# VHH binders against Glyceraldehyde dehydrogenase medium chain (cutB): the designs that were tried, part 5

Target 1, 281 residues: Glyceraldehyde dehydrogenase medium chain (cutB), of Sulfolobus acidocaldarius (q4j6m6)
Amino acid sequence: MYPPEFSYVRAESLQEALKFLEGNDNTRPLAGGQSLIPMLKLRVLSPDYILDINRLNELNYVKTSLNGVSIGALTRYHDILSNDIVKSKVPLMHHATRTIGDMQVRNMGTIGGAISNADPASDMPVVLTALNATIILSSASGSRSVKALDFFKGPFTTDTNKGELVTQIEVPVLDGYKTVYKKVVRRAGDYALASVALAIKLKGNEIEDIKLAYGGVHDKPFRAMEVEKNVIGKKLNDDLVKDIASKVSSQINPPSDHRGSSWYRREVVKVLTMKAFKEVA

## First folded at step 7 (VHH; framework vhh_rezetamig_d1)

Design a51 (from r15 with Y54F)
Fold by ESMFold2-Fast, scan of step 7:
Structure a51 (fold): chain B 281 residues (1-281), chain A 125 residues (1-125)
Amino acid sequence: as target 1 above (281 residues)
Amino acid sequence: QLQLQESGPGLVKPSETLSLTCTVSGGSISSGDYYWGWIRQPPGKGLEWIGHIFYSGSTYYNPSLENRVTISVDTSKNQFSLKLSSVTAADTAVYYCARGDTLWTGFKSDYFDYRGQGTLVTVSS
């Protein structure tokens, strides 16, 4: 007796998907490999429509561009991991992708799905925040660009407007930077307590430029911009690294849950920060 | 296929320096994806991390051992080595060379995803 909780619609082209989103504001785009269990969960989330965009193969690509590397929103983690352009020109993204799930998760998951979901513990939003990548949002009336620093608004909350779909990510190429991506775990294979993305450019032992972002320790990916500004021009040494670790630890707002208290996560961030910098020194 | 093989003396006298070498086959030690290190297991005890060296040449040592430990790398031979000075009977253990993935770190210790077969080192006069 119960009416359908939602309607399932499959788009055959990007233009069809965008027109549908324009006319139907309570619609959830669905990308990646999906099973019956996720479909049942999606009914609990109360959308009127689920728009299946998995057939939009035109959004599965990695290309060099004038501004860096362009990645289509439906590009799967497996395709990113195996892509030589990403490995050579965006090593930070390559390393982060290696930490994502297992082969099945990487075969099903897409970069656009990850950033649209905006889970504070997700790896790809942290990488894009560190690089301040450009996110392309398309609608039936055209496209607009948003920087990653402005795109992630909070847990599961993005700058995406009604009728918009994430279609492309543009990632700058950082020449002369050393990069580090790390996750802290209790033992190998466990879920991460925190993650760090570091890109640093050194002139001798002096910091010429730095990008430092964290996952799992704030309501969205945390970019340590005040710390970055304060350390440019300083010599990289153990005392500076300890100061950076302490300042970052004081600026984050980590949750308390069954995995760890807020205090414990602040201590974890100190250790993670020191280990990341030790690797590039 | 990656293989790590320890080599060095099976017997060392107290107060002397233990020297071990690890030969890496099927992989390059100059890769930025990995770090290379040493772990040991004393009789009847668990594994103890000694230290490791990153692709950058930076080293990180167990604080309890840091004044006695040196880890170095020879990229031309695809080898890395351990020197442990002023040995005592407490340094008797099976010593393993190991590879770690730079993407992962532990809160209390670093993790290694591959190790050699191990070599027994006895400290005795």
Scores: ipSAE 0.012, ipTM 0.369, lowest interface PAE 8.9, mean pLDDT 83

Design a55 (from r15 with T105A)
Fold by ESMFold2-Fast, scan of step 7:
Structure a55 (fold): chain B 281 residues (1-281), chain A 125 residues (1-125)
Amino acid sequence: as target 1 above (281 residues)
Amino acid sequence: QLQLQESGPGLVKPSETLSLTCTVSGGSISSGDYYWGWIRQPPGKGLEWIGHIYYSGSTYYNPSLENRVTISVDTSKNQFSLKLSSVTAADTAVYYCARGDTLWAGFKSDYFDYRGQGTLVTVSS
């Protein structure tokens, strides 16, 4: 058997990339900071084309918008971490980004890459699920918007259609909310064994609104929507927090692998939940 | 000078468990920059992804194989392993251990930047 053959194409503009995807089936977009030669030699699938989008600087930005904060898909974690707009207007994302990897992962990893890959243990999909951020998918024919709650379909599975690229994420600004991101990892910077993203709005000691999402404990980021609905209007106290922790722990479907059992991950979720709520009380 | 070396039996009987080990030298399997996995190529067919493990310990398996596959890591020996249970003649293939780079994971989780030389596993009596 012959080695797989494919054509390499480098896009110089977003419009060129999208037109190419429209006209050429079995095309794989490529982004990152590595030498292309080793990647091409070691690909395990036989694409007809590899579309290099690394030069699309127009997709590397953070700016304020009418809908909140707009982040280009090729914006790297390091740039998100150092960005004052994210730090001030989306502190949940700022805090989560600080927990991602080491310097190399943050310098090279992109938000759009994380979204497109849809790893259940990845930090950014959990944040976007908690915020129910809007994901912009662009094609040569136009763009469409999908909420994060509808975008992540399962492990490494998204709502992306043929000919589409994730080009932008729009994150709402949650005025008056306290936010917390926590995770348990094997080593600092690792992907989460379990994670929690919490955004809560309090009126005195009463829960006015709440957003609660978990990573690493289901086949996709888990938004505890039933728990959220049931606690709005209740007073935040230790008993309620324990009830929330127990209810969430019963609703998740965590993996069992050589590093942690399903039971262990359910217990970790209880502890993370209680710690997150303690930070907002 | 990263090197990945597969080891294990070249012949496995039908219904038994195939066990392969990958020894990593010149790099650490505990790095957050990489994930580690297994790929195979049956005679006359293309490459098939079996599964991979992240530095967090999280594993992901090919759905067609997930009931038979376990991937585990031994950080003290800088090794990771594959167990494939209930093998049949259809599991005859060259098996490769591989390193994937998280820099590229955002576009395709099945991309691998380094691969071992491969080991032929024949399933027969």
Scores: ipSAE 0.000, ipTM 0.159, lowest interface PAE 16.2, mean pLDDT 80

Design a56 (from r15 with Y60W)
Fold by ESMFold2-Fast, scan of step 7:
Structure a56 (fold): chain B 281 residues (1-281), chain A 125 residues (1-125)
Amino acid sequence: as target 1 above (281 residues)
Amino acid sequence: QLQLQESGPGLVKPSETLSLTCTVSGGSISSGDYYWGWIRQPPGKGLEWIGHIYYSGSTWYNPSLENRVTISVDTSKNQFSLKLSSVTAADTAVYYCARGDTLWTGFKSDYFDYRGQGTLVTVSS
């Protein structure tokens, strides 16, 4: 009935944060520009501690590596949007970030906060699923890596274990691919009613490789892997795109809410699919 | 004033199906503005989302429970119900019915704006 009480703890270093998480089971980390006001809304979840990691500037970076880009978990969307490395080497992420909220949301939000929350309608999990990015999870005893396809388990459910924190994502650079991100929202900057992330490599008009992921239309980002396998080697034309749209629409499990019915989301997915392919043809 | 009331047996035998009903008063379940759901809290543990339903009959379930969970709605009685099959001692918990915003991320903690008092369900022979 009454809101649960919790203790607020601020970490001054990554090592302090990781030691705290290891020693305190019922702890919720808060990342990015998150304020204390959202904590008052934790009426259903009753953490013993809220761990504020917003001061960990060591996790705010974008770095190049051979055939990849490393992004710190506390890197803000605004910094991703304005970063020339992301714009040139990961255009799918640049385009998707441009669709996230307004300037205030982009100044406050972090990439690690988005992926740790694992909201099925969130933009960044869809992008990482399409790219099959690597997520680095750190603990007091060391770090491990998980592919995005294995990281998102369901709504607000990830592969994160007790004592772990998302610290970095590693994104592959896809040379020779055309990329598209499209979404439908009720208002600009809102979470997607439905979204599509497409990365496609064409040899003439033949599909050499394809990565196709959707948001807002399943319990987690949906990677259309069966469709991908079936269209590699086929010629890209209007009939194939319509077939892809119909097959994806049949495979998703979209919700119904004030933004749209499940039937409407299936129709939106068909339209988004056709628009995405039209942009790369 | 909106009120949600859980009802059902407080004791269920292992391998059986637990069945709980939520009766809504002071508001209509036939609203496009809200989801209706179930959450539980095992002794000494945090809250766990079980699933939710829209008045149209559309359902969303926690992947950890989805093979055992069925949620249904009866708009004529202003009620919704939970069935959890093949129960074990691990299913012992206080069960709450709840109302959430129709954001489809709606069973993230900040979207529940109302819940019932909760009912203790013990799984024991």
Scores: ipSAE 0.000, ipTM 0.101, lowest interface PAE 21.6, mean pLDDT 81

Design a6 (from r15 with H52Y Y55D)
Fold by ESMFold2-Fast, scan of step 7:
Parts: structure tokens; C-alpha cells; sequence
Structure a6 (fold): chain B 281 residues (1-281), chain A 125 residues (1-125)
């Protein structure tokens, strides 16, 4: 049996959108969203309401704060890519955004849409996990903050409660870090087989701090926290990088599908890890 | 033509374990190109994703249900199964087994290109 048809509602303000979500439990927010149309056409996803939030220009911004960079949830990838604050203060995000889709995807896709979707192969969740960015969730009764490490719960699953909407991402500025984002696809236009986000701070040749996250290779973005702890204070050299690559490869739980087997993805992660570290050496 | 069929009890007592099986015909779970999962629709509510499994045995569960859910696959029988423990009246729903395709970008885990007809499970004493 198929669920009934939906009603389309367009919000003119954030307050209107949040009140609507509070009063209507089976509501799907839509920002951008060509991917939602096939689901609805096949009657697989059956919300009672689609809440179009594309008009909420108040959520389209990038601004510098004392403790970092604040990005509105409806900021388009194209706008992030073109933004000098992101390019200068969050180069990891700038580099990752350059790898996202074609011009149409970048013109229509929003950062809040990407993180709310929480696709394990998506680029932005990996970046936010590496940086342990703060995600602001707003409801009619107020707002709360969740760290990216606590926000992504599993594939397409987030810490978002009913009545909540992702409204802002707060990204720390990492002074003195070198950053790298790399991604492998099996075929152009496909989902990433694996991606890596690296932020590393060196004291001479010693690792003072490191942040290492992967996409496409686990049920959610994978932060290699045990590897990070074990390499702080060590000298960065080829043997250490090889050891890091092997340890990460053993800790991930990659899917096996037409894009690549679990074994192949583990091997891809090793090569990707070594390439990322070569770029910061 | 791919067909998915749910089977299992229509009535489960509170605190017991719900067990459902999905039989796949017209296609193979062993293809490796798809994920296979469970979704449900409680009366008067929308679809809720429960979890999915790849032919490799890798599983991904809805965190709200994770402590109560087990999904398993038997490729030799072309079947996959759901166990949901410690059920309450809130678990009353139509349960669907489904196949998902990872070819498209930006879709949600509750998006499935094929699903069964659904089976009503009532939790009551």
C-alpha cells in the first residue's frame, strides 16, 4: 500500500518554518532538492508536508567571529567556493568544496542540506568531522549546539530532533595547521569510494596535533582518534605514514558494492592516506 | 521482475521480540550492487527507516532503534531478516522490506527503489 500525497508549504521566515515543523511531525524540509523529486514520484518517501525553506535568505551567509567562521545552513556550495573568508580561514573546506559535483550541484546544493542528509560518502560531513565543527539546531522553543563528532549518528541519520532545523555551522580556525582534502571516485560523477580530510600541526618534524577523518569507508564519517592520539609527539616520516595508513585501513568498516569491494576500499584508503601526508611533508 | 515479500507474526506481545523475514525473488541479494533494509509506518505517521544490510553482512541501524534492532542476511536463501526486541505499543506499524540503490547522489536512507507490500504488526496484550 502506498501512503497519501503530500502538501507543499513555503516558509517566508525562519520563525514560520520552525513553528510549522513544531506543529507538523511528518514534514520534510526542502532546500535545493532535485533528489527529493524522484523519491516522491516513486512514492517511497511520503511526508504529509514538504516545507520549502529556499526563501530563507537569512540563513545564507558566511561571517567571521572571534572564535571562527559562521556559515548559514542555506549557503550554497558555489557561494562557499567563492568566499574569501572560507578560502583564507578554512582552506580544508575550500579544497573539499572544489571536489563537489558539477556547477549545477554547486549552485543548488547547500551546506545544511548536505549535513542534514548525512550521506556517508558526502564531502562536507567529513570536513566538519575533521574540524569537529559545531552545528546549530534551531526549534520554535530555542536553539542548541552539537559537535560534528556527536551529530552524525549513522548513514542518513543525525542528532536532529523533531521540530529542529540545522540553521548554522560554526567552524574553528586552525592556526598553524597544514590541511589536505583528497577523494577517489571509481568513475567521474559517481559517489566517492573514499575521501580523507587531514589537518596537521608540526613542531619542526614532530606532530604537535593531528585531525584525520575519512568518508565513504564507514557508516558515518570516520575520525581516526586512536591513531591521532598514538602519533602525537612522533616524527613525521615515511615509516610512520605507512603505519598510519595500515592502522586506519584496519579500523574502518567499508561497504561492498558495485563501486568497490570492502577489500578494495581498504587498499584505496592506504594509498589516499599516503598521498595526503606527502602533500603536508 | 524483482519482488520482495514480508513474512512474520501479525501480533506480538509487549516486551517480546518481533521477527520478520523478507524473501527476494526475481533478483539476487548476492549481486553486491544494492543494500536491503527495513522501514515502517506507524498509524498516522510517516515512514521511519529501521536499518539496512549489504550482502557482505555490513549493517547500519537507525540510532533511535539501534539497541533493539538486528538485521541479518542469508544469501543462500535469498532472504534477509529483522529482529526488534523489547517491543511496546509504539512499535505497532506496517513493516516493509526494501531494496536501496546507491547510484544516485543526495538521497535519504528511507529512499528505496523497490519495497514489499508491507505487513501489519500490532503490539498488544
Amino acid sequence: as target 1 above (281 residues)
Amino acid sequence: QLQLQESGPGLVKPSETLSLTCTVSGGSISSGDYYWGWIRQPPGKGLEWIGYIYDSGSTYYNPSLENRVTISVDTSKNQFSLKLSSVTAADTAVYYCARGDTLWTGFKSDYFDYRGQGTLVTVSS
Scores: ipSAE 0.000, ipTM 0.152, lowest interface PAE 16.8, mean pLDDT 80

Design a8 (from r15 with Y55H)
Fold by ESMFold2-Fast, scan of step 7:
Structure a8 (fold): chain B 281 residues (1-281), chain A 125 residues (1-125)
Amino acid sequence: as target 1 above (281 residues)
Amino acid sequence: QLQLQESGPGLVKPSETLSLTCTVSGGSISSGDYYWGWIRQPPGKGLEWIGHIYHSGSTYYNPSLENRVTISVDTSKNQFSLKLSSVTAADTAVYYCARGDTLWTGFKSDYFDYRGQGTLVTVSS
């Protein structure tokens, strides 16, 4: 009935956590616990160790930086939602965070926990993919940077190597863009059946730049890069929006599960795309 | 074999502290396998998580209630308790004590695998 037995370890510092990860294979960091604990209960994950990093308050911050906005991996959704820097400089993330669960989920969930879990239907991976945010991975021997487009490799699979921990996310500030986040769920706060993140810069009615990403409709967040490239310089009108919706729908590879069929998700993506563009027109 | 039984006053006056106790039989509250908590259901509304406590003594409270809530354990009596201060009519509800599995950690009522029968608490002068 229970998941396979594991050992529980609590880290008191980042250095302690990184040394533990380096010396102990098959260790799963626990931050927030929202995604990991249900998966363990259902025997989806079988770690030897759970490394509780919830006490690493040094990783709970939001700061303006030369690269945009720096967010510590243990920053709670509640803190992101109430943060004036995120609200003013990264409105796409602010909007997406409002759709995440209820107050209880937002008080315990962390941004680093969400992206490390890499659930294809999760909200934050979609936002980071649209913004092509930079993810900082730290180990006992140093740190490295990976773009969100390269970080998410597949369902529950990331670019994280043995001994590494996600410690920071660096989000670019998109001045002059309009942003939209929308998702379809069975009930408010649930994981997305399909979601869309749109950031668009218009010069009059002409598309100067566009970032378009989807969740729940591929094995990882889907960035519609070919569609983006093809529509830059075109005038935003109903015909173009319909064309975008059709092309995205044909390029995704959505699952069939209890939430919806592959065919249904393709149709939902068309409607969701049209609604997102209508909001920025 | 496991049984959770709420006990405490059915009527509390506004501004006073509500005190409820849960007596656990057929299981030990000292076990690291479980956490113990409180949930409530106001008339005509859904279940609301109040808070819980781990075997280590660590507590987690609903942020909307955290300034008024204290959960504690008495291992010698195999009991855990809720104190909710400065009560108002909005605190009128059926209160349940509950057990959760530490491997199924959550902060919603559906993360508890067992609950008591419930006790009605009315806040009225």
Scores: ipSAE 0.000, ipTM 0.097, lowest interface PAE 20.8, mean pLDDT 81

Design a9 (from r15 with G32D Y55S)
Fold by ESMFold2-Fast, scan of step 7:
Structure a9 (fold): chain B 281 residues (1-281), chain A 125 residues (1-125)
Amino acid sequence: as target 1 above (281 residues)
Amino acid sequence: QLQLQESGPGLVKPSETLSLTCTVSGGSISSDDYYWGWIRQPPGKGLEWIGHIYSSGSTYYNPSLENRVTISVDTSKNQFSLKLSSVTAADTAVYYCARGDTLWTGFKSDYFDYRGQGTLVTVSS
C-alpha cells in the first residue's frame, strides 16, 4: 500500500521541539529514522506529525555530574561503547552496550530512543532499572525527574506525558560494587531468552547492598526488590544463591512463544541467576 | 592476536594428579570481560566442560568433577592451570584451555569464544 500522510518537521533547537510538541497532539519524535519510516509505510503508526530531533547535538553527550554520570538522550550506542567515563564509572552499562546488535544498530540507536520505546527485551531499560537511574523529561513548561523504577509502566509504555521528551539520563556511580550483565541464548545464533543485570557490594562474604534486574521475563524490566531487601546482611553462599534464583523465578511473568514456555523461561532465569552470582562469589 | 597454548604431560598414571597449564598471549587473564577455563573431549565422545575461573577469583566446576578439580591463575605469567586429582582411564581425553565472554551464556553450558589447539592426555599404567 501507499505511505500514510503526515507532516515532517525538523527542530532547529530543543526549545523549538518542545514548543511544537506542546501545540501539536499526535506527534512522533524521530531520532533514528529507519524503523519509523517502514512502520509508517505499513500503516502501523498514523501520526499527524513526525518531529525530527536528530540534529539536536546538544543532547549528545556524556559527562560527570552531581548525581554521577549524565548522558544526553541522543547519545548513540557506539558513542557509549567507546566512552571512557561509561567504561570506568558505569561498567554495567558498558557491558550491556556490547551485547546490542551489530555496528549498524549501534551507529543508529540512541539511549533515549531505547528508553522511550520501552521494549521489554531491550538492554538499556534493564541497566537503568538495576541502577534506578534518573530520567529527565523536558517540556515547554520545564523539566521533571522520574526514577527508572517509576518510568517503565509496561510493554512500550512509559511515564512520558504528551508534550514531553526524554532529554537526559543520570546514572549513579557504584563505588565498591561488582557488576555483571549476562544474556541466555537457547542455542548458538538464537535470540536472547532473558538478561540479568547484577550490582553487588560485599563486606567480606556478607551482602552489604544488591541490585538485581531482569529483561525479557516480564512485561517491563523486573527489579527483584523484595529479594534484594531480604538478602542484605546475609552471607553469600550457594544455598542463598539457589534461594534467590527460586524466588526470582516465581515472581516473574514470562511469555510463552515458539522459543519456550513460561515454565521453561522460569528455569532459564534460575540458571542465569546462578551463573551471574558465580562471577561475584 | 589472542593465542592459547596448553602444556603438560601426555601420559599420567592412574590415581595420580593431572596438571596442565595454559599460556595466554595477546590478551590479559586479569580482564573482567572474560572467564578462563578447561574443556575436554574423550575419544569418540562429545565435548565436556570441566570448569572456569572469573577475574574475581570465583571458580565454577562441573558437578561431576567438582571434588577432583582445581583451576587457578597466575597473573604475573599470564597463565591459568588445571589440576585434576585421582585420575582413571575415563579421564583420557584431548584437553583444551578456553576463553569465554562473561556477557553470554548457554542454558546447559557456558560459551567459549576461543580455545587452544588441545593436548592429548592418556591415563595408563
Scores: ipSAE 0.023, ipTM 0.482, lowest interface PAE 6.2, mean pLDDT 84

